# VH-VL binders against q9umr5, part 47

Target 1, 268 residues: q9umr5
Amino acid sequence: SYKPVIVVHGLFDSSYSFRHLLEYINETHPGTVVTVLDLFDGRESLRPLWEQVQGFREAVVPIMAKAPQGVHLICYSQGGLVCRALLSVMDDHNVDSFISLSSPQMGQYGDTDYLKWLFPTSMRSNLYRICYSPWGQEFSICNYWHDPHHDDLYLNASSFLALINGERDHPNATVWRKNFLRVGHLVLIGGPDDGVITPWQSSFFGFYDANETVLEMEEQLVYLRDSFGLKTLLARGAIVRCPMAGISHTAWHSNRTLYETCIEPWLS

## First folded at step 19 (VH-VL)

Design xg6
Fold by ESMFold2, fold request of step 20:
Structure xg6 (fold): chain C 268 residues (1-268), chain A 123 residues (1-123), chain B 106 residues (1-106)
Amino acid sequence: as target 1 above (268 residues)
Amino acid sequence: QVQLVQSGAEVKKPGESLKVSCKASGYTFTSYYMHWVRQAPGQGLEWMGIINPSGDDTDYAQKFQGRVTMTRDTSTSTVYMELSSLRSEDTAVYYCARVGVPYSDYDWGFDYWGQGTLVTVSS
Amino acid sequence: SYVLTQPSSVSVAPGQTATISCGGHNIGDKDVHWYQQRPGQSPVLVIYEDSNRPSGIPERFSGSNSGNTATLTISGTQAMDEADYYCQVWDSRTYVFGGGTKLTVL
């Protein structure tokens, strides 16, 4: 009776990271088939996001085929960008709920310990020199790095985010928008105490302008131009926003109140 | 420099509880999961569990389920491991350890170890 | 459940090559880490993910992993390498350590 759930992990994760989320689903919706994909685990999560999208696409096809009534996606952090790209490139997906769990949907501009680990001599103000190069775009973090002070470089160099956002011309933009709009609900989850996603409003399609003022989703050009379908989806009543304070980046999938409030209602 | 400094040696009686502390310094405490590993005298290493210091997320090895509790105090950058209903076979050196990669419960190998805390359980 | 098997001890003459095996079913499909533990001290990671050296570990330490056997190799073995060595993997929601190998440099 419950639709299958597919879980896509984030940077430096594996299926183990979702052990508590799996328990919550099993306890509240017994009999649900849940698949946490063991692809691009740990160090492999740094592979270019288009490579990850291809691999995850191949893994979800048989799951979706066996569930003609639909599936749900729960996609955490970097995994939420993988999933949004999946929804764009698959003209045959049957996703009902796409649950984006603290994902940097409009990009990342944070001096996080992730970036210090990868680029120990860099800061957010100068990382564009690495990320906006062909070499830098070979790393997943750089695929969604979004420096608001070098927007022209972002628009020209991004091999992933600028494309799936429809911020740069490409031959698939119309088809990707059509495919994305096949989703039943887009559930956006995140909060001010995340500590990694910067600005945290990126999880809700908000982002910095050139002055580092956060513009909300409805103020973004990609929304106003409806470049990949956000305005259309909101007009359908298909966007759910579920912000929650007091949750750190690694706790979104291990907080029972968050699950019950923001996730469970959408796992029909 | 990353440092993990543990509390001092303890002597306990069977049936009592032990509580070992591990104070972290030289890094952002809430960015890294903490693990506990023990070593009985003359024996090998045994993983006990993991705690996320930015929340209450824990996972314990099956052998210790129901007896082990891991907690943290973010204001002092300290994790605690408590083992109850002690037996003589719980005599061991207890280590805190972490991986070198932030925000990850993945197995990267343990780059950083505390100095160890000897706990002796005897009548 | 998952078992890692190491020899209890190996002996090597100074300057010679020491090899320490770690046996496990399909261990070649797993990431294998190696730790050195000197008497009375905490373990030190010497090889991670089969074959990589952490910063500060001498080049004479190397590792390989294929099929059912992972191997730690110490070339030009020195007296300071005398220690216990443990292999370790992740399997089925738990960390598994080998029983340890005492390396003696005669």
Scores: ipSAE 0.842, ipTM 0.913, lowest interface PAE 0.8, mean pLDDT 94
Fold by ESMFold2, look of step 19:
Order: sequence, then structure tokens, then C-alpha cells
Structure xg6 (fold): chain C 268 residues (1-268), chain A 123 residues (1-123), chain B 106 residues (1-106)
Amino acid sequence: as target 1 above (268 residues)
Amino acid sequence: QVQLVQSGAEVKKPGESLKVSCKASGYTFTSYYMHWVRQAPGQGLEWMGIINPSGDDTDYAQKFQGRVTMTRDTSTSTVYMELSSLRSEDTAVYYCARVGVPYSDYDWGFDYWGQGTLVTVSS
Amino acid sequence: SYVLTQPSSVSVAPGQTATISCGGHNIGDKDVHWYQQRPGQSPVLVIYEDSNRPSGIPERFSGSNSGNTATLTISGTQAMDEADYYCQVWDSRTYVFGGGTKLTVL
């Protein structure tokens, strides 16, 4: 029988957003128990990411307890950051595949319609003034805002991303790394035509340097120092990269070819 | 400024198909899901379905499943709704509508509506 | 499928408070949206998520939702408020509208 699958949605989403993904799983893996977590829906997805991590943790504990053989996580967009934090804070998780579906794992630095809707007088070049304040950190999008031109402010003000990336010292860093490394596989999915994740390589732990040149995962300090376990995971063959062109941000969970190529093989 | 402009009124016979267009302007067309809602004369509002214009995936109300098709053309920023096997009960004003929140199929309430297209189905 | 029930009409005198009900099983567990539709016009969202007003909607419009009933309240009712009013929820993969309530100000 197939391991249970837990789905964690992104910004402004709900469980409804994954209706096609559910169909694909049911058709290819009949009998799989799939739970799309119906928490922090719509407007509530703007709540601080640590608050979301706490709520999602409470929801996944009983599912994991009922599945001693393990579970899989499929985590979309903002949800991929929630899931990565879950893997760090839970010393008892039994996640086999962590499937990160177009998630801003190294942060976001894009002039998107999200930004226009939330901060209509701001652009990516000046959003650091809002996001790197105590008030700004009360919003989820600011929890992973990563301005490559204000790295000192990012490192000092980020209440979430700089911590889970191990970019800032904190007392739990060693324990979080140990917990994260218990995952069986890290499956990274994304592509150049996403249109929201900026740079799109953030879905693969790539990100801008100060000149807005994209450095790949293996060029990042967090990788080189193995601050939360990426180098260790890669060395043991646990990182799978599945880039796919031609898929827009809202279509990752409604594209059958993407599912069959990048997701299905990891739903053992 | 956000604007949804629909095609003009139509008269149809039972058994025919209708196809209504909705041209969007003033925003990034592919960032926002589009919905269709209809209203029979003197009656209430009835949701028909949703289309994602960036990925063209759809979901239809059960009542219309098998008769309705929604498509889009990103080059003209236009969504289409086609309803086949028309009956007199399909006489209605057809609206396109969207929520004001990008990248979301969540129920925020419909705060942007087209002007409506009257379709009359009679012999 | 899910059903929303509204009264067919409500009448109020100018300046008085109008209340329009929307009944549904456990509707208090759902987000309720309200639309105003004047004759010959498209619907206009006046309340979203039970009690929030979109920009441009007067403060005299308010909403509540608990148990099996959601309510739209219009205080200080004016002649321009004469319209049809519809409640709406999301339920089980579909959008459901109430049958509508005609508000008359006389």
C-alpha cells in the first residue's frame, strides 16, 4: 500500500487549489490516503510563518502517528517553507519524500502581483523598509522576503528564513539540522516560466548575489557550510532536482506531465 | 483600471450553443482566475465555473458539467464560456467575474464583474 | 448540495435599519459574502467574509454570521439602498447564492 500524502498549500490558497493533484494521485496510486490540510486558508495564509508551522505541526502529528512506515509531504509555494520548518522543529517526524513544489526556499525578491496587492506603493527595491521591521515580520510574505541588496538588514530582521537557513546564529541550529536530515528525499521542483518565484532558482536553493547574478545551490554559503544539511543530503544522494519549463505558478498542481515526471515517482 | 467587457446580446434557438466572450484590461490577465455566473430573468445568481487563464485548467458546477466549456486566449486577454444543448431555461444574463486577489481560486467574494450578456433562448 | 434561504422581500422606512437574513445549515462555519444589485446593473460586493466592507462601501453596511444564520444590516437606510441583495458561500467545490431579497425603502 502507498504511504499517506500530506499536502500544504501556499499563499492565498485552500485545499480546493489541489483538486487536480488529488485526481492524479487517485488515478495513479489508488488507495493512497491524501490529506490536504485545510488550515490558514485564504487571508489566514498571511499570518506569521511560525504561527502556521505550529498549526500545521498539530495537524500532521496524528497523521504521522497512524503511519509508522512514513509519510510524504507535497508542499506548494509558501507551503514549502512551512514544511521545511516542520522538518527542522519535529524530532519525531517520519517524512520520506519532501516534495517542494515551486517554493521560494532561498527567499523571494520579485515585483509580483502579490506585492502590488499587499503593498501597492512599493517595489522590490524598497520593500525592505517594510519587511525588515517588526510590523512587517507579522506578515508571511515578509518572513521570506530576501533583498540581496540589504543582506545585513535581512540577516538581522528576518524572524523566519534566516533562521531556518542557518544564516543567523540561534540556540536550536544543531537540533534543527539533525531533525531536517531525517528526511528520506528532498525533491525540488520549479522552472523558469513560473512567473512568481523570483529568482525561479530559489525553488532549487539558488539565489541572487549583490549584483543579481543567480548563484546555484552549491555556490551558496549555507550549502558550503552545510548549515542546515544541504551538503550532507546531496552527498548521500537524497536531493532530487526536477526542473520543468512552461509551467506558470498556479499550474504546478494542475499539470499531469509535471505530476507524472516530478511527483509520482516519489509517492512510494 | 480593471475592466471586464463582454460580447453583445444574443438570441438562440433550443439545441444550439452559445459562446460569450469576456475581455479583461487594466491588470495582468494571467494572474487572476475568472468565473462565470448567470442570472435568469427575475431570478437569482447561479455560479457556472472557474478557469485559470495562466494554465487553462477549469472546474465547473455539477449542473453544467458536460454542457459548459471555458477557454481563454492570452494574446487578447479574453475568456470564453460556451454552453451547448441550449434550452429555454438557459435564457439569462451571463456574467464574467473575478476576485480582487491574485493567484487565488479562494472564495474572496466577486468584486469585479462584467456588464453582462443577455442570451435569449426561444424558438 | 448546499442551500441558502433568504426572504423574498424586506421593507423599511427611510432612516431605519434593515436586516436581511441568509439561512443555511451551519452557515456560521462558512465565510459569507453579500452583493447588492440595482435594476439593470451588475452585482456589487458590499460585505465579504461575514463582516468586512470593501473600499467604497458605506459604514452603514454591516454583517454578522453565527449558527445557522448570516445577517446583512443596513443602518440609516436610504432610497439609494433599494436593490436586490444576495448572500453567497463556498460549499464543497461550488459557489452557492441565496435566492435574493428585494429591499424596498418607503
Scores: ipSAE 0.824, ipTM 0.904, lowest interface PAE 1.0, mean pLDDT 94
Fold by OpenDDE, fold request of step 20:
Structure xg6 (fold): chain C 268 residues (1-268), chain A 123 residues (1-123), chain B 106 residues (1-106)
Amino acid sequence: as target 1 above (268 residues)
Amino acid sequence: QVQLVQSGAEVKKPGESLKVSCKASGYTFTSYYMHWVRQAPGQGLEWMGIINPSGDDTDYAQKFQGRVTMTRDTSTSTVYMELSSLRSEDTAVYYCARVGVPYSDYDWGFDYWGQGTLVTVSS
Amino acid sequence: SYVLTQPSSVSVAPGQTATISCGGHNIGDKDVHWYQQRPGQSPVLVIYEDSNRPSGIPERFSGSNSGNTATLTISGTQAMDEADYYCQVWDSRTYVFGGGTKLTVL
């Protein structure tokens, strides 16, 4: 039998967003129990990510308990960060494949229509004034805002990304690393034509330096320091990178070719 | 200034197909989902389907499954809705309508509407 | 099939308050949107997510949603408010509209 699949949505999404993914899984892996979690849907997805982590944890614990052989996680966009944090705080998770589907794993720093909607008077160059305030950190999008020009503010004010990355010292860093390393495989999916994740390499733990030059995962301090286990995972062959061009952000969960190439191989 | 400008009125015969266009301007075309809604004369609004920003994903009302096709042309910022095997009851004003929040197919309401396209199906 | 029920018509004198109901099973658990459609015109979103007004919509428009009934309220009704009003929700992968209510300003 196939291991259960748990799906976590992104910003402004719901289970409806994954209707095709569900169809693909049912067709290719009949009998798979797929649970698309309808938590923090729509506007509620703006709530602080730690709150979301707690809510999703309550939902996945019973599912994991009923699946002693393990489960797979498919986590889309913002959901990918929620899942990474979830796996960091759970000392007894049994996740075989963690599939990060076009997630800003190393943060976000781009002018998107999300910003126009959420912060109509702000551009990415000025968003640090909002996002790195206590008020800003009450919004999920600010929890993974990563301004390369204000790294000090990021490191000190980011209440989520900087912590799960181990970029800021905290008492749980060692334990979170240990917990995250329980994952069987980390499958990173993204692509250059996403149009939302900025830079798109963030889905692969790449990100801007102070000159907005994109550095790859292996050049990141979090990797070099193995602060949350990326270096260890890579060394044991547990990281899979699956880039794909020609896919827009809102199409990652609805593309059959992408599913067959990047997702399906890790569901059995 | 968001604008949705639709193609002109059409007259069709039963069995034919209609194709209505909706040209968007005043916003980032590739950021918003688009709906199609129709309204028969003297009747209420009826949802037909939704298409994602890239045009790669659609979802149609069950009533129109097999007959409706929604597409997008990013180069011209235009959304299309084609309905085949037309019947007299397909006589209606057809509207394109934008989802109120970017990059989302959640139910946010339809915040901008085209002017509508009257399609008359008659023998 | 989820059904939204609206009264076919509502009449109000100028300056008075008009209330239009939208009935649905546990509709209070859904987000309700309201559209205004004047004769010969396209629908206009006047209330989204139960009680929010889009930019440009007068403050006299308000909405509420609880239990099995959502309500659109128009205070100080004006002649220009004469129109058809539709409620709308999402259910089971479909977007459902009410039958519409014709508001007449006497």
Scores: ipSAE 0.928, ipTM 0.960, lowest interface PAE 0.5, mean pLDDT 97

Design xg6
Fold by OpenDDE, look of step 19:
Structure xg6 (fold): chain C 268 residues (1-268), chain A 123 residues (1-123), chain B 106 residues (1-106)
Amino acid sequence: as target 1 above (268 residues)
Amino acid sequence: QVQLVQSGAEVKKPGESLKVSCKASGYTFTSYYMHWVRQAPGQGLEWMGIINPSGDDTDYAQKFQGRVTMTRDTSTSTVYMELSSLRSEDTAVYYCARVGVPYSDYDWGFDYWGQGTLVTVSS
Amino acid sequence: SYVLTQPSSVSVAPGQTATISCGGHNIGDKDVHWYQQRPGQSPVLVIYEDSNRPSGIPERFSGSNSGNTATLTISGTQAMDEADYYCQVWDSRTYVFGGGTKLTVL
């Protein structure tokens, strides 16, 4: 039988967003128990990511307990960061495939209509003033805001991304790394035509340097230092990179070709 | 300012098809979902369906499944709704309406509406 | 199917408070939106997510939602507020509208 699939949504989403994904899984892997977690929907997705991690943890623990053979995670956009953190804090998870679907795994630094809606009149170049404040960190989007021009502020003020990345020292870094490394496969999905994840390479742990030159995963300090296990995962062949062009951000979970190419192979 | 401008009124016969357009301006067209809602004369509002920003994904009300098609053209910032096999009961004002939050098909409410397109179906 | 129930009509004198109800099973667990539609015009969002006002909507418009009833309240009702009002929710992949309430300002 197929392992259960747990789906975690992104910013401003709900279970409704994954109606096609559910259809694809049911069609190609009949009998699969798919649970789209309907937590922190809509505006509630703006709550601090650590709060979300706790909520999702409470939801997945009983699912994992009933599936001793293991489960698969499909985590979309902001949900990908929630899932990565979830796998970092859980010392007893049994995740086989962690599928990161167009997630800003290395953070976000781009002007999007999200910002215009949430922070009118703010530009990405000035958002650090908001996001790296104590009250800014109460919003999920600021928890993974990564300003390459204010690295000190990021490292000191980021209450989420900098910690799960092991970029800031903390007492749980070693344990979190150990926990995350329990994953069977890390499947990274994204593409150049996403239009929201900025840079799009963030879905593959690429990101801007101080000159806004995009560096790949292997050039990142978190990789070089293996701060949360990326280098180790790559070395044992556990990282799968699946880039795809021609897919906009809101279509990653609704594209059949993408599903067949990048998701389905890892739902065994 | 956000504007949704729809095509003009139409008269159709039973069995024909209608196609209403909705041209958007004043915002990033490719960032927002769009709904279609209709209103029969003297009646209430009825949801028809939703289309995502790229046009790759749609969801239609059960009542219109197999008969409605929603599309969009990014180059012209226009959304289309086609309804086939028309009947007299399809006489209504048809509205396009934008979702209130970008990149989301969550129920945020419809924050901007087109001016409406009257379609009359009669023999 | 999920059903929203509104009174067919409500009347209010100018300056008085108008109250329009929207009934639905456990509607308090849903986000309720309200639309105003004046004669011959398109609907206008006046309340979203139970109690929030979009920009440009007067403060005399307010909303609440609990239990099985959502309520649109218009304080200090004016002649221009005469319109049809619709409540709306999402349920089971369907966007549902109430039957509408005609508000008459006497």
Scores: ipSAE 0.894, ipTM 0.945, lowest interface PAE 0.6, mean pLDDT 96
Fold by OpenDDE, fold request of step 20:
Structure xg6 (fold): chain C 268 residues (1-268), chain A 123 residues (1-123), chain B 106 residues (1-106)
Amino acid sequence: as target 1 above (268 residues)
Amino acid sequence: QVQLVQSGAEVKKPGESLKVSCKASGYTFTSYYMHWVRQAPGQGLEWMGIINPSGDDTDYAQKFQGRVTMTRDTSTSTVYMELSSLRSEDTAVYYCARVGVPYSDYDWGFDYWGQGTLVTVSS
Amino acid sequence: SYVLTQPSSVSVAPGQTATISCGGHNIGDKDVHWYQQRPGQSPVLVIYEDSNRPSGIPERFSGSNSGNTATLTISGTQAMDEADYYCQVWDSRTYVFGGGTKLTVL
């Protein structure tokens, strides 16, 4: 029998967004119990990510308890960060594959229509004024805003990403690292034609330096310091990178080729 | 400003197909989902389907499954709706309507509408 | 299938408050949107997500949603408000419209 699959959606999504993914899983792995969590749907996905982590945790705990052999997580976009945090705070999770589907794992720093819609008078160059304020951090999108030109503000004000990355010291850093390392495989999916995740390499823990040059995962301080376990995971062969071109952000969960190539192999 | 401009009125015979276009401007075309809704004369609004920003994903109302095809052309910022095997009951004004939030197929409401395209099906 | 029920017509005198109901099973758990359609024109979103007004919509338009009934309220009704009004929800992968209510300003 196949392990249960838990799906966590992204910003402004719901279970409806994953109708094709459900179809693909049912077709290729019949009998799989797939649960798309309908929590923090739509506008509620703007709530602080730690609040979301708590809500999703309450939902996944019973599922994990009923699946002693383990479960798989498919986490899309913003959901990928929620899932990483879940795995960091849960000392008893049993996740075999954590599939990060086009997630801004190292943060977001781009002018997107999300920003135009949420902050019509702001561009990415000025968003630090909002996102690194106390009230800005009450919005999920600001919880993983990573301004490479204001690193001090990011490190000091980011109440979510900087913490789960271990970039800012906190009393739970060691425990969170230990918990996260319980994952069997970390499957990173993304691509250059995404159009939303900026830079797209963020889905692979790459990100901008102060000159907006993209550095790869192995050049990041969080990797070099192994602050939350990336270096350890890579060393034991637990990280899988699956880049794919020609996929737009809203197509990662509906593209059949992407599913067969990057997702399906890890659902056994 | 957001504008959705649709193609002109058409007269069709039973068994033929219609294809209505909706040209979008004033916003990033590749960021928003698009709906199609129709309205028969003197009747209410009826949802037909939705298409995602890239055009790779569609979802149609069951009533139109097998007869409706929605597509989009990024180069011209145009969405298309084709309905085949037309019947007299398909006589209606057809509307394109944008989803109110970018990159989302959640029900945010339809915030902008085209001017409508009247299609008359008669023998 | 999910059904939204609206009164066929509502009449109000100028300056008075018009109330249009939209009935649906547990509709209070859904997001309700309202559209105004004047004769010969396209629908216009006037309320989204139960009670929010898009930019450009007058403050006299308001919405509420609880239990089995969503309500569109137009205070200080004006002649220009004469139109058909439709409520709309999402259910089971389908977008559902009410039958519409013709508002007449006497």
Scores: ipSAE 0.928, ipTM 0.960, lowest interface PAE 0.5, mean pLDDT 97
Fold by ESMFold2, fold request of step 20:
Structure xg6 (fold): chain C 268 residues (1-268), chain A 123 residues (1-123), chain B 106 residues (1-106)
Amino acid sequence: as target 1 above (268 residues)
Amino acid sequence: QVQLVQSGAEVKKPGESLKVSCKASGYTFTSYYMHWVRQAPGQGLEWMGIINPSGDDTDYAQKFQGRVTMTRDTSTSTVYMELSSLRSEDTAVYYCARVGVPYSDYDWGFDYWGQGTLVTVSS
Amino acid sequence: SYVLTQPSSVSVAPGQTATISCGGHNIGDKDVHWYQQRPGQSPVLVIYEDSNRPSGIPERFSGSNSGNTATLTISGTQAMDEADYYCQVWDSRTYVFGGGTKLTVL
């Protein structure tokens, strides 16, 4: 009786990363068909996000076809951006709950250990020189890098985030908005102690202005202009915000209290 | 400079428990998963489990389920491995080990190893 | 339950090429890592993901992996290469190590 659940992992992950989440679902909703997609694992998670979207699309089509009553998505970190793009490009998706688990939905501007590992001579203030180039856009982390001090470069160079956010005009914007709006619920999960998503409010469609002041979702141009449907979804009562303090970036899918509070209610 | 420094050698009796510490330095402790691997005298390497030092999550090799517990103390940047109901076959050098990639429980190979802790189980 | 098979020992003359095999069912579909362990020391990663060298590992170390066999190759073998060598994969939520190969340079 439970809808199938599809899980999409983040940067440097695999299906193994969700071992505890799978246990929680099995214990609370026995009989649920859960598929953790084993695509673009580990190093392959650095592939361009549009390439990942294409591969995940191919994997979800047969699952959705076998479940005409609908499916749920749980999408972690970078995976939440993959899933949001899926919802936009799939004319015929049947997703009920899209659960965005600490995903950088408005972008990333953090001096994280990820950045130090990938670009050891760079810092957030100068990474725009790499990311806002054609070469840089071949890496997934650059596909959602959002430097609030070089917004003109971001808007011009972004091959992914500025498009799915409707921040740059493109011929598919109306169709993508229509497709995204077919989702039943958008469940936004994140918190101040994440330590990687910067600002952490990016998981709730908040982000920095040019002074590094965090503007909430309702203060963002993409919300005010309803560029991809956030204002419409909120007006329908379809947006659920579930913040939780005390959870670090790698613990979102292994915290039972978070699962029971923020995830389980949306997996009917 | 990444360093993993383990507690000293121990001698234990059958039926007791061992607890080995691994103190990390030179990096952000909570950004990297920690693994434990053991090596019986004259034998090969055997994986025991993994702990996420930023949360409660662990995963143990099936052979050790029910006997092994891994914990951490973020204030001292230290991971602990406890093995209970010891037998003579548990005589081994116990290593903590880490991958080189942050925020990842994926198999990248173990780039960093502690110096090892010899635990001898003898009556 | 997944098993990796290595020869117990391999001998090579100095300057010659040593090859150490690691056998496993469809191992070519897995990422294979190789470790060197000198007596009384911790293991050292010498090859990761089949064929890549970590920083500081000489380029005379190389690896390959296809079908049912992964291979560690040491060209121009030196006395300092005398050690035990272990292959390792991930399978079924566990790390699996080969039994080890003692490389002797004589």
Scores: ipSAE 0.837, ipTM 0.913, lowest interface PAE 0.8, mean pLDDT 94

